VH-VL binders against q9nrl2r1430to1533. Designs and how they scored, part 156

Target 1, 104 residues: q9nrl2r1430to1533
Amino acid sequence: GGVHELSAFEQLVVELVRHDDSWPFLKLVSKIQVPDYYDIIKKPIALNIIREKVNKCEYKLASEFIDDIELMFSNCFEYNPRNTSEAKAGTRLQAFFHIQAQKL
Below, E stands for the ipSAE of ESMFold2; O stands for the ipSAE of OpenDDE; V2 stands for 0.75 times the mean of E and O plus 0.25 times the DockQ between their complexes.

## First folded at step 11 (VH-VL)

Design H69 (framework fv_iluzanebart)
Fold by ESMFold2-Fast, scan of step 11:
Structure H69 (fold): chain C 104 residues (1-104), chain A 124 residues (1-124), chain B 107 residues (1-107)
Amino acid sequence: as target 1 above (104 residues)
Amino acid sequence: EVQLVQSGAEVKKPGESLKISCKGSGYTFDDYWIGWVRQMPGKGLEWMGIIYPGDSDTYYSPSFQGQVTISADKSISTAYLQWSSLKASDTAMYFCARHTYDFESGYYEYFDYWGQGTLVTVSS
Amino acid sequence: EIVMTQSPATLSVSPGERATLSCRASQSVSSYLAWFQQKPGQAPRLLIYDASTRATGIPARFSGSGSGTEFTLTISSLQPEDFAVYYCQQWDNYPYTFGQGTKVDIK
């Protein structure tokens, strides 16, 4: 039996998930917690969705993967005012992502 | 394949504690909510609550808040339903189910895979 | 909470016949409705979600329709394995509630 290799996309998703500022992005926003979220955000996405797409080999180009991560941050900044803990976490995680994405 | 395997049947007395389990396999356990559903003998289904194993975020139906505890141990891909003090009215079949969503044309949530159920009988 | 009411409580049909099951919500749930099948001694099985979207592996004879407060599950030509209890569940408003079930029985 061989050793399983992680793709570059899976490695980056694992790093994002482990980051201290990932908490707003781990899963889709719950309608129980935020009932109006899906009235405002029409293309929802989160790290668990992106991981599933990576596992199903749905990303053919690095640009497609980057676009989904950027959509996640864009949704965060659209829904959350700049002074919120969510927006602040998103700003820091996005900066970390931009550094790591240079490797792709 | 995706499977949810629940612990075996339990026979308990009122006042005893109990913890039943639901083990997931064939998928990334941390990335899907697990729900619990009660079915009393000869009755329909009741939604009890749901947990996200990745961060332990948990929501209960108001009818079950304070009556049960839902938890998960992601290191062993297992969710739990626990009673501190059982009542005869807790006699039921308990199912776990994996939550998923379809968001291509909106945001639609549903249970896709179910455990086989755990029968809990509480009698004196 | 939203109350889901299913009718009839029991539907008696012969194999090969069409069965129509109703589910009514006490207030609008848009299309956030799922249908489940449960056979004696078994776990529920997802049939339909988003009111009309058939789940993977579910035969084409099962179809769902409706929106708002009135929903229908149709089985176009009942097979012997279709005699079971059917439940609807709304996912629009927390807590997420089930109907009481419709038993599809042989005539």
Scores: ipSAE 0.567, ipTM 0.846, lowest interface PAE 1.6, mean pLDDT 90

Design H7 (framework fv_iluzanebart)
Fold by ESMFold2-Fast, scan of step 11:
Formats: structure tokens, C-alpha cells, sequence
Structure H7 (fold): chain C 104 residues (1-104), chain A 124 residues (1-124), chain B 107 residues (1-107)
């Protein structure tokens, strides 16, 4: 056992987590705070789950990783009205992601 | 391997302050909720509260709100449970536990890994 | 808060026999129900989550069933190491709540 190299997916997830607009996406939406979320969103996901999938080598193709990130944004826009701070953060973070995803 | 390691047993007097710890290893600490559970001598399990170390978002069970403080220091992968002034009724075993998620369950949370427990005895 | 009630309080069974434990919620928790095993002096051990899914490393003799308000944990052929206290816990609503426990003893 030596030090393991980080994957390209892990590097991108780290950049997303560090972004100022990541706060709605760091963890799954809490049923404590938002009880109706899981009645509306049928495939919930967040950056912590995506990071776990990266660490377990569950993404075989870049498209699978990209699909999970896009699902995260799609859920945000489906649940949150356009004028919310969550939807605005999602719009900016998604734009940042599209630029960074060009490296994949 | 995922491990939660708690601080050692404590013997205190009423009115003293105490802070016990739960250190996570073998996973990304910032990405999982940590909960605290009390077990009074000879009794069952009670949820006290949960914290997400990545942003310090914290929820208390109503019976423990204002009685304890839950915090975390993500730089050292450690969660804390703290009393400003202990009472004899705080005598109990305290467990920390990690909240997982599961893709097949729709990502709803339950506790999958537990610390070994910290015995706190408060007597005069 | 949701009250979880377990029955029986104590279940006496012989090794090799089937044990059936019940857990009732005061209101529907859908399938957001977990079962834990606790031995004296030890931390609880997760057995079942989502009412019926076995946790990693849990023997096939443990099975869970039910939804809504009525749940069952079954141990199909009790082993000596299975004598313990078993707790159900709902995670549908905060605060998360445990049942009072069922103690499984040797007959």
C-alpha cells in the first residue's frame, strides 16, 4: 500500500463541492426540512452520493457520470421554482459543470 | 474499512461540563450524517440528534433540544456531543452512528455503522 | 412523534427454532423501517433496512417483511449467537424513533 492517484471524476466532484453554489447539492434533500420532496422527486441524488459512486468505481463511462450530475440538476429545477435561491445556484453550478466536463 | 471510534469512559460530578468525541475513518467523513443515540442503564435506544459534517447542518430530537450541543470538526473527521452542565440523569451509554444512503432504497437514510459507545457516569 | 411498539417483550426459543418478532408503528412509515441487534456491552448492529433488505454480511436466516404500520423480523433457524435484544427503528419522520426492544432468550 502506497498513495492512490485521484481519478478525473473525483477531481471534478471536488471542484463542484468547493464551488460557492454547491450548497443545495452537497447532500440529499432532508425529509426533516422538506417533507414533500420525495413525493415529487423519484430519483434523488446529490454530490455526496456521486462521490461515493466514483470512489467505488461504479462509473464505467464518462456518460454515466455526466448523466448522474445532470439528474441532480434536473431534480433541482423540477422541485424548485425558477426564482428560488436553489434554482439560481443550480443554474450557475450547471454552467460551471458544462465547462469542466469538456476535460472528460 | 469504515470505523467510528469514540472517546473513553467518563466519570463526572453534577454541574461539570463534558465533551465526548466520535472519529470517523475509512470513508469521506464530510459526506455522511453522524447521529448520537443515548441508552440509559437497562433501557432502550433514543435518538438525540444528527449532524452533517460537510456544512454543520444539525437536527435535534425535541427532548434533547437545548440539553446538549452537537458539533463536528471536518478537518480531523470528528463529531462531538457536549454538555455545559451535567446532571445525574445524563448517566448513560452514548453511541455515535453513521447515516448511509442506498441507491436501491431511493437514497433514504438509516444508520449502518456504529461507534463502540462512551459510558458517561454522573454522580455526586 | 411516531411511537414504535414491539412484541413480545421477551421471546423464549430453542436453538434451531424459528423466531418471529413484531413491530407496530403508530402511523404509516411506508417501508422506512430498520432492525438492529444488540448484545450486552456492545453497540447495535444493523440487520435489515427498508423493511426487508439485509445489510451487508447479515446471514440469510434473518428476514424482514411488512409495510405501513405492521412489520416482522423472522429468524428462520436460531443460532446460539442470535440471543440478543432486537430493536426496530423508523426513519420516515423526524425524530427517528426506536421500539422498546424484544429480548430473545434461550428456552
Amino acid sequence: as target 1 above (104 residues)
Amino acid sequence: EVQLVQSGAEVKKPGESLKISCKGSGYTFDDYWIGWVRQMPGKGLEWMGIIYPGDSDTYYSPSFQGQVTISADKSISTAYLQWSSLKASDTAMYFCARHPYDFESGYYEYFDYWGQGTLVTVSS
Amino acid sequence: EIVMTQSPATLSVSPGERATLSCRASQSVSSYLAWFQQKPGQAPRLLIYDASTRATGIPARFSGSGSGTEFTLTISSLQPEDFAVYYCQQYDNWPYTFGQGTKVDIK
Scores: ipSAE 0.451, ipTM 0.835, lowest interface PAE 2.4, mean pLDDT 88

Design H70 (framework fv_iluzanebart)
Fold by ESMFold2-Fast, scan of step 11:
Structure H70 (fold): chain C 104 residues (1-104), chain A 124 residues (1-124), chain B 107 residues (1-107)
Amino acid sequence: as target 1 above (104 residues)
Amino acid sequence: EVQLVQSGAEVKKPGESLKISCKGSGYTFDDYWIGWVRQMPGKGLEWMGIIYPGDSDTYYSPSFQGQVTISADKSISTAYLQWSSLKASDTAMYFCARHTYDFESGYYEYFDYWGQGTLVTVSS
Amino acid sequence: EIVMTQSPATLSVSPGERATLSCRASQSVSSWLAWFQQKPGQAPRLLIYDASTRATGIPARFSGSGSGTEFTLTISSLQPEDFAVYYCQQYDNWPYTFGQGTKVDIK
């Protein structure tokens, strides 16, 4: 895309990063703290990686950007049981994302 | 252009405190780990620890745990390495480096950009 | 902790000659190995990552190979600017560890 498309992706990523429920998603899950994560999750991703892809103009379509954000949430719900603080944060942040993504 | 700029050389006495800095520019500082590496005079490189400035998550190499404090102030894109009480054995060149990722596996990859180094000399 | 051992400690070569540097890990590090060059008075410079991928701007005369526990850095035709110390570093397991370095000296 255009300049307006790239600005929209960056603005949305900034809003996600600043959200109170972003803490499980800021960076890739640490294999130091969670050794079995990468045995279970085969396509890891986090907000810092998505922001780098936005800054490098790697998203050509809004659907590609949305797919990466949804992969991030899908990984969260696959690894973390529903009663965990991670899964609860993911549920709230995903709902926020769905509202904001309507503007893309 | 990605740059890491470190504070200038320090000459200290044993028992003094010290805090050296590493300022990042040309990238989103909060989104990359910063590592600290020690090089004693005439010796090789030693990993000290790593910090993620976005949330201050910090890991130390076992030999440096309790010896130093690593911190960051993301509002000014600066990471720090601090000693409460210097020893003569702390005399070394200290490098900061930006640490990147293997985006496919989620593993940390390597140090891709390095600061110029800060020489710390501790002598009585 | 994974121990990285480099050999030889010092390699004496003439300009235009081939240099081959070895790095051995005490246990498998898969392909998660980087090579760095350090010249006197300078910060280390990334040459190779993922055992064989050349970093941006690094001349084609530098090549890396290997996996598991045995790794090699090759400099096909040494230039005067290539006389330096070379370090391997594993990033498979924490803490990440460097080899002790190989000094490439002029013969």
Scores: ipSAE 0.571, ipTM 0.857, lowest interface PAE 1.5, mean pLDDT 89

Design H71 (framework fv_iluzanebart; at its last look DockQ between E and O 0.66; V2 from the best seeds 0.00; counts 0 for: pae E 3.7 > 2)
Fold by OpenDDE, look of step 12:
Structure H71 (fold): chain C 104 residues (1-104), chain A 124 residues (1-124), chain B 107 residues (1-107)
Amino acid sequence: as target 1 above (104 residues)
Amino acid sequence: EVQLVQSGAEVKKPGESLKISCKGSGYTFDDYWIGWVRQMPGKGLEWMGIIYPGDSDTYYSPSFQGQVTISADKSISTAYLQWSSLKASDTAMYFCARHTYDFSSGYYEYFDYWGQGTLVTVSS
Amino acid sequence: EIVMTQSPATLSVSPGERATLSCRASQSVSSDLAWFQQKPGQAPRLLIYDASTRATGIPARFSGSGSGTEFTLTISSLQPEDFAVYYCQQYDNWPYTFGQGTKVDIK
């Protein structure tokens, strides 16, 4: 992964964070609010973590970056019923991501 | 280099309001919890509360709930701790600290960087 | 809240000697336990996190052990700069809580 790929990852993360439906994904789920979350979700991830990985150049392939983003959405849909605000937001944000990811 | 720089010492009277600050640099301020710790003279450390600058999600320790307000301005990478009406018992050193996490486990973990502290003295 | 209790309150040791500090939690905190060192007029410095992982830049003479409710900080050979107050802190549950501290001073 070159500088251009890293830049693309950075920009995409920025766009995801700025999206109106990013609120469930900005940070790891708080155990304070959701005590059972980590009993269910074993590979937690969020945009702040993904951004940090980007900043540290941990993604050598676009597929690795995409996998983490998809994991983030997968976790959301695994834990949250379809009719929840979180799941609905996730659905919209994922759709946005899929469009943007075509640029990678 | 990660740094937390706090505002200078304050000398106040009971009943006055106060807002102290903690500015982060060297990292993405929005992405890390930042908290406040009180240390009264000659005493131990007490967590007051934490805030996530990215969305201003905030948690207070029960003993500090309603006693102080924690806020953040992510546009200038700054967290705040404020009192509407100081008491003599608020005299203490106040530290801010950044909460980091284990990237391999994906859990929030520990407070790795600390501000230098802000001494607040409240006396008549 | 989870109560953290440190012992002893004061530990007097000679330079070069081993120092053992204890920290007990009122309930299990798993391994979500950190140790801090604080000197007068300074901010706390992180020594150990996750009960046993030494923070970056921390000398090898510092080590942490334990899990659940019993934790130990060990200084294998006390150096002059190690005389300070040490705090344990759990971050397993909010509110995060500190022990009352152990003062390590010169014997």
Scores: ipSAE 0.607, ipTM 0.891, lowest interface PAE 0.8, mean pLDDT 93
Fold by ESMFold2, look of step 12:
Structure H71 (fold): chain C 104 residues (1-104), chain A 124 residues (1-124), chain B 107 residues (1-107)
Amino acid sequence: as target 1 above (104 residues)
Amino acid sequence: EVQLVQSGAEVKKPGESLKISCKGSGYTFDDYWIGWVRQMPGKGLEWMGIIYPGDSDTYYSPSFQGQVTISADKSISTAYLQWSSLKASDTAMYFCARHTYDFSSGYYEYFDYWGQGTLVTVSS
Amino acid sequence: EIVMTQSPATLSVSPGERATLSCRASQSVSSDLAWFQQKPGQAPRLLIYDASTRATGIPARFSGSGSGTEFTLTISSLQPEDFAVYYCQQYDNWPYTFGQGTKVDIK
């Protein structure tokens, strides 16, 4: 996208970061806390990385931005069983994202 | 441009407290790990610990656990290294450093931006 | 803790010659290995990350190689500004650790 789409991506990322359920997604998963994570998840991503990609204008299409956000949730659900706090937070934040993404 | 500016040199006595600072600019401070590295006179480099200012998640190297406090105030884009009671052996140069990511070759985290250093001298 | 051991401690080299610096890890660090240069009175400067990738603005005469436990920094055709101390650092596992350094001196 154009300049207007990049501003919308910026605003959406800000809203995701501000959400109460953003805590599993703010930064890449720690190897200290979760030593096997990177054996399972091969395309890691987090909100801080997505924000930098927006700031550097690295998304050319809205679909690329949406794909990174959905990858973030997919990674969460792949690694974490659905009954975990992380997966529950992911479900709620993903629902919020789908509502906000209607602006795109 | 990304810039890390550290507080000035300190001359202290054993037993005194000290808090030195590292102010980040030119980027979203909350989104990047900041770490502290010690270099004793004539010696090599040692990681002391790292902090993620966005949520204050903090890791210390075992040799420094309980010896210093690492903190951040994201409202003023500043990280801190703090001693409650300095020892003569704390005499050293202290650097802060920031993570970055390489999007062109994958998802890598490495420290590539460094502050200018803060010399701390602890002597009677 | 993963111990990083550098050799030699000091390397005497003439300008225009090749310098080869070694770094060994006490256990595999995969390719999560960086090289830093530190000149007197300055902060460290990142040269290489991911074992072999040059950081932005680093001249092509600097190259890194290796994986697992053995790593090499090569400086082809040494320039006067390259006389410094060089550190390897692993970032595979916390705590991140540096080697003790290799000082590259004028011969």
Scores: ipSAE 0.352, ipTM 0.824, lowest interface PAE 3.7, mean pLDDT 90
Fold by ESMFold2-Fast, scan of step 11:
Structure H71 (fold): chain C 104 residues (1-104), chain A 124 residues (1-124), chain B 107 residues (1-107)
Amino acid sequence: as target 1 above (104 residues)
Amino acid sequence: EVQLVQSGAEVKKPGESLKISCKGSGYTFDDYWIGWVRQMPGKGLEWMGIIYPGDSDTYYSPSFQGQVTISADKSISTAYLQWSSLKASDTAMYFCARHTYDFSSGYYEYFDYWGQGTLVTVSS
Amino acid sequence: EIVMTQSPATLSVSPGERATLSCRASQSVSSDLAWFQQKPGQAPRLLIYDASTRATGIPARFSGSGSGTEFTLTISSLQPEDFAVYYCQQYDNWPYTFGQGTKVDIK
């Protein structure tokens, strides 16, 4: 993408970060807190990584940006059982993302 | 450019409180861990702790747990290291450093940028 | 706590000669090992991370090798500006720990 798409990605990431349900996604899952996470999840990602990629103009297409956000949610649901606070936050934030992504 | 700028040298007496600062610029401050490292005169480097400014998640090295407080104010892109009551043994150079992360491991890998250091001298 | 041990404590080398510094971890740290250079009155400077990856702007004469518990920093042709203290640091497990340092002095 162009500068118009880059601005839209930046705005959406800011909205996701500010959302009440962003807490499991702000930074990469800590190996200190969750030692087995990286044995299970092979492509870790978080909002801070996605924001850096946006700032460095690494997304050429909206689909690439959307794929990274969806990977973040997919990792959450793969690692965390449905009844966890993490999975519940992920479900709500993903729904919010799908509504906002219609603007892309 | 990425830069970390620390507050100036301090000369204090035992029992006094102190708060030193580390201001980040040239990057998204909220998105990177900031760590504090102590170097006593003529000695090596010691990890004190790390903080993620975006959510204030903080880890202390066991040797420094309860000895200091690490905090951050993301509105002014500044991290802090604080003592409630200084001791002569706190005399040291204190560095802040920014961590960089590995996309594959989810592990914050190394100190890529360092502040210039804050010299703290505690004597009677 | 993972203990990092560096050897020798002091290394005396003439300009143009090769310097080899060792770092040993008390348990495996995989490749999560960094090397730093520190000159008097200055902050540490990152040289190597991931055991062997040279940081941006670091001269090619610096190289790192090793994995697990045994690591080496090599300076292939020591320059006058390379006289400094060198620290290894593991970031495989918290708390992150430094070695005690190797001082590289002029012979």
Scores: ipSAE 0.642, ipTM 0.880, lowest interface PAE 1.2, mean pLDDT 90
ESMFold2 (binder alone), look of step 12: mean pLDDT 90; pTM 0.905

Design H72 (framework fv_iluzanebart)
Fold by ESMFold2-Fast, scan of step 11:
Structure H72 (fold): chain C 104 residues (1-104), chain A 124 residues (1-124), chain B 107 residues (1-107)
Amino acid sequence: as target 1 above (104 residues)
Amino acid sequence: EVQLVQSGAEVKKPGESLKISCKGSGYTFDDYWIGWVRQMPGKGLEWMGIIYPGDSDTYYSPSFQGQVTISADKSISTAYLQWSSLKASDTAMYFCARHTYDFSSGYYEYFDYWGQGTLVTVSS
Amino acid sequence: EIVMTQSPATLSVSPGERATLSCRASQSVSDYLAWFQQKPGQAPRLLIYDASTRATGIPARFSGSGSGTEFTLTISSLQPEDFAVYYCQQYDNWPYTFGQGTKVDIK
């Protein structure tokens, strides 16, 4: 996208970061705390990485931005069992994202 | 441009408290880990600990656990290293460094930018 | 804690010559290995990360190689500004650890 779309991506990332359910997604999962994470998840991503890509104008299409956000949620549900606080936070934040993304 | 600017040199006596700072600019401070490294006079580099300013998640090297406190104030883009009671053995150069990610080839973590260092001298 | 051992402690080289510095890890660190340059009175400067990837702005004469436990930093044609102490650092496991350094002196 254009400069107009890039502004919309930044606004959406700010809203995601501020959301109460963003805590599992603020930064990459730490190998210090979760050593087996990178044996299971082959394309790790987090909101800080996505924000950096937005700031560096790395997204050329809205679909690329949406794909990175969806990858983040997909990784959460692949690694974390359904009844974990991480998976529950991911479910709520993903629903919030789907509503906001309709406006892009 | 990315910069880490550290507070000035300190001369202290054993038993005194001290808090030194590392101010980040030119990037989103909340989104990058900040690490602290000690270099004793004439010696090599030692990791002390790291902090993520966005949520204050902190890890200490075992040798430094309980000896120092690492904190950050994201509202002013500043990380801190603090001693409650200094010892002569704390005499060293202290560096802060920013942890980053390779966004182009993969998501691997490394430290790319360093502060200029803060010399702390503790003498009786 | 992973122990990083560098050799030699001091390397004497003339300008224009090739310098080869070694770094050994006490256990495998895969490719999670960085090299830093430090000049007297200055902060460390990142040269190489992921064992072989040159950091932004670092001259092509610096190259890194190796994986697992054995790593090498090569400076293909030493310039006057390259006389410094060089440190390797693993970031595979916490705590992150540095080697003791190799001092590159003018011969």
Scores: ipSAE 0.544, ipTM 0.850, lowest interface PAE 1.6, mean pLDDT 89

Design H73 (framework fv_iluzanebart)
Fold by ESMFold2-Fast, scan of step 11:
Structure H73 (fold): chain C 104 residues (1-104), chain A 124 residues (1-124), chain B 107 residues (1-107)
Amino acid sequence: as target 1 above (104 residues)
Amino acid sequence: EVQLVQSGAEVKKPGESLKISCKGSGYTFDDYWIGWVRQMPGKGLEWMGIIYPGDSDTYYSPSFQGQVTISADKSISTAYLQWSSLKASDTAMYFCARHTYDFESGYYEYFDYWGQGTLVTVSS
Amino acid sequence: EIVMTQSPATLSVSPGERATLSCRASQSVSYYLAWFQQKPGQAPRLLIYDASTRATGIPARFSGSGSGTEFTLTISSLQPEDFAVYYCQQYDNWPYTFGQGTKVDIK
């Protein structure tokens, strides 16, 4: 809740977007390139959706924001085998997130 | 508020190049797909293609693949539609539109905001 | 690609009357269907999305229904400003496709 928490969420999302390992997470996975993704992943999410939710003040608690970021990583690891570039990027970005989330 | 503003009308001759623009404001430009739609005089609407400005990922409708180039410059919140060599058959109104998301489900949804259109006339 | 077919091509009605416009998809699009209004010289305006959800600022006289392959747009009491061309558009599958339009004209 409040202006301080919203500013912190915005700053963290900007840091995630700028990270070299954000490329699998910038936008929703394309049905055009990955048609079976939405048969496997039932709650798709990406950084652009999370940022818009922050901008619209839809997160009332830090836990709600953290849950959406963790859902994003969970979806990555569920769909992508461990040795893919996507899963490796997700592992590194998640570690970065856990360090930054200590501020929330 | 969300706004898409397109460049002004163009009158061109066959064989000339052209680049028209669509500038977004009032939202995070990098986070929404921009689509281009053609409407020939007295005809209906046709999807041409879409671009994600954040990473320049682009998809064309099959009938427009190779006919036009869609691009974006996120530093100035502007998407572009361009022709290397115009034909008389390119005479049309061209619209840009923003593609939105259902934030609860996370799926692509619909095109919510539209530019005012750019009339392109190609004649000898 | 999914082909969207609208009927009738032209609907002639008087102000105050009900107008019902049909849209049919060549295969199921679930409820991923939008309706747009276009007046002469203007950009399309979103009326309905997800087959039945009215967009912000759209009058209550506009309603949408249907799922799968058969959809309808209803204008319950036509106003003079409602004379326009109406397009349905599916966004379930790429490429996104429009119907050819129904012109709602004054009798």
Scores: ipSAE 0.450, ipTM 0.837, lowest interface PAE 2.1, mean pLDDT 89

Design H74 (framework fv_iluzanebart)
Fold by ESMFold2-Fast, scan of step 11:
Structure H74 (fold): chain C 104 residues (1-104), chain A 124 residues (1-124), chain B 107 residues (1-107)
Amino acid sequence: as target 1 above (104 residues)
Amino acid sequence: EVQLVQSGAEVKKPGESLKISCKGSGYTFDDYWIGWVRQMPGKGLEWMGIIYPGDSDTYYSPSFQGQVTISADKSISTAYLQWSSLKASDTAMYFCARHTYDFGSGYYEYFDYWGQGTLVTVSS
Amino acid sequence: EIVMTQSPATLSVSPGERATLSCRASQSVDSYLAWFQQKPGQAPRLLIYDASTRATGIPARFSGSGSGTEFTLTISSLQPEDFAVYYCQQYDNWPYTFGQGTKVDIK
């Protein structure tokens, strides 16, 4: 519980951030950069937001942390066509996450 | 505690180069945009540009595109604002600011912490 | 770019009185509007974000309201330390833009 789970969440976020395929997920997709993104995606999230939530102790359960990571991937696949570099990076990073989540 | 500490005042001549700094501490530097704001003597505030230190993604306000260079070195948690050739019209106070997240909406950001400012004076 | 216009340019009030400052955007910024206080020789200080949410440590006498194009900052009982310049700033679209400022001065 508690302290051990938060340490594990921080370690997983660090591993995701370091991954070569993290580039679409490091920060929120800005409305300035992609104005139509927020017309399509109603629950935006990114690794920097997830790390902030971990640091502020906002995840009470491992399932809540996993749900936010999966939401991030779901948003990627909803907005980006399958053949895009974003969707391909998301597919590889999601597979990596599933392996790392075994630590939880 | 979150802090942004800027480099000290500069007195320069037209044509000289200059690089000023903004060092962040008390947070994960790579995870927050840093913006630069100019305030001319006796005037209001104007955005120059922003940088995301984690990947060096940078956006300039149209008035400052090509006039300055914004960069960051995440290994020392420091953002930079640079001029290749200063003009007298660059005389101003320069502020850096960190923006945070609108967690309610999840995607818009506002600037919550500011550096103390760096006064740059350019005169012959 | 979105132009932010503040009024009045200068507001003269006595301590203990209510101050009302206005900010107008040239197009809708929804609620993506912040208010900053700046005293001479100091960096701006965040007061309000999302049009009406007080930043951490900001006294309850400061309140913000509005949405779309019309916004108001109210200081309900002005204290001596509140005499400063106040700026509104939109963060809906890049480039982010500030109003020209309202100076709150002692009567």
Scores: ipSAE 0.544, ipTM 0.855, lowest interface PAE 1.7, mean pLDDT 89

Design H75 (framework fv_iluzanebart)
Fold by ESMFold2-Fast, scan of step 11:
Structure H75 (fold): chain C 104 residues (1-104), chain A 124 residues (1-124), chain B 107 residues (1-107)
Amino acid sequence: as target 1 above (104 residues)
Amino acid sequence: EVQLVQSGAEVKKPGESLKISCKGSGYTFDDYWIGWVRQMPGKGLEWMGIIYPGDSDTYYSPSFQGQVTISADKSISTAYLQWSSLKASDTAMYFCARHTYDFESGYYEYFDYWGQGTLVTVSS
Amino acid sequence: EIVMTQSPATLSVSPGERATLSCRASQSVYSYLAWFQQKPGQAPRLLIYDASTRATGIPARFSGSGSGTEFTLTISSLQPEDFAVYYCQQYDNWPYTFGQGTKVDIK
């Protein structure tokens, strides 16, 4: 049943984590370290949270998985100005994701 | 099951170096912070610091900054606590603990799983 | 740093009786408070997080309450395995800090 699709999500997350541009996305932004982040971003998410959800079989549809990845990029572009290293990394990683997601 | 397994008890002399370990299993090791907690004989718990194994991001309690080094090797799912030069006052039980967080709040929340502890005795 | 103060230092209770343990923070920690149980020679065990949420596998006799600066752990009917030291911990800010512990022993 759904086992093959869940394996595909795990493989894609692993590829994203290994990508050189994943550094802004590996872990949830801490309110202690970046106090103003949660004044701007209302639905925080990161690759470690997405991987946990994949491992717990919480994604029932490919669209739910894709929505969480896109939310992660959307948060990056909302918080970080376009000329920052974070926004540039996000742009490149998002392009990589779109190519890989065609396999889902 | 999630578990953290620490290295065995150590007996050392003042001035010696030491590195103790904490190996995680049953979860994706590089996706969770690992904290270190000291408990001196007959005393309570003291947070020493934390490390995120995925990128080696580390933070130390002010009381322990410069006293110890926290590191991790994600390829073998192991975190480390190290002293360059032990003193008698370092005699304590040292625990590692996995730190979870609530994505709704954005805080690093609490320690959910603990290692069994490593007893370090430093005496002449 | 945020100072956590527990009271009493020692609580003597008979099996089957109710135990009430207090924890006070030097400033508001909202609901970012956890309770741990520690038995001699063992690692701490998570009981309660977010002030009142029981951790997985923790019996219903354990309950937490409070917010801000005043917190309570209640054990409604003490079992023999419940005699231990209990610690509260705030995780609102760094450095994370623990209370000094309350020892619950047999009367």
Scores: ipSAE 0.347, ipTM 0.826, lowest interface PAE 3.5, mean pLDDT 89

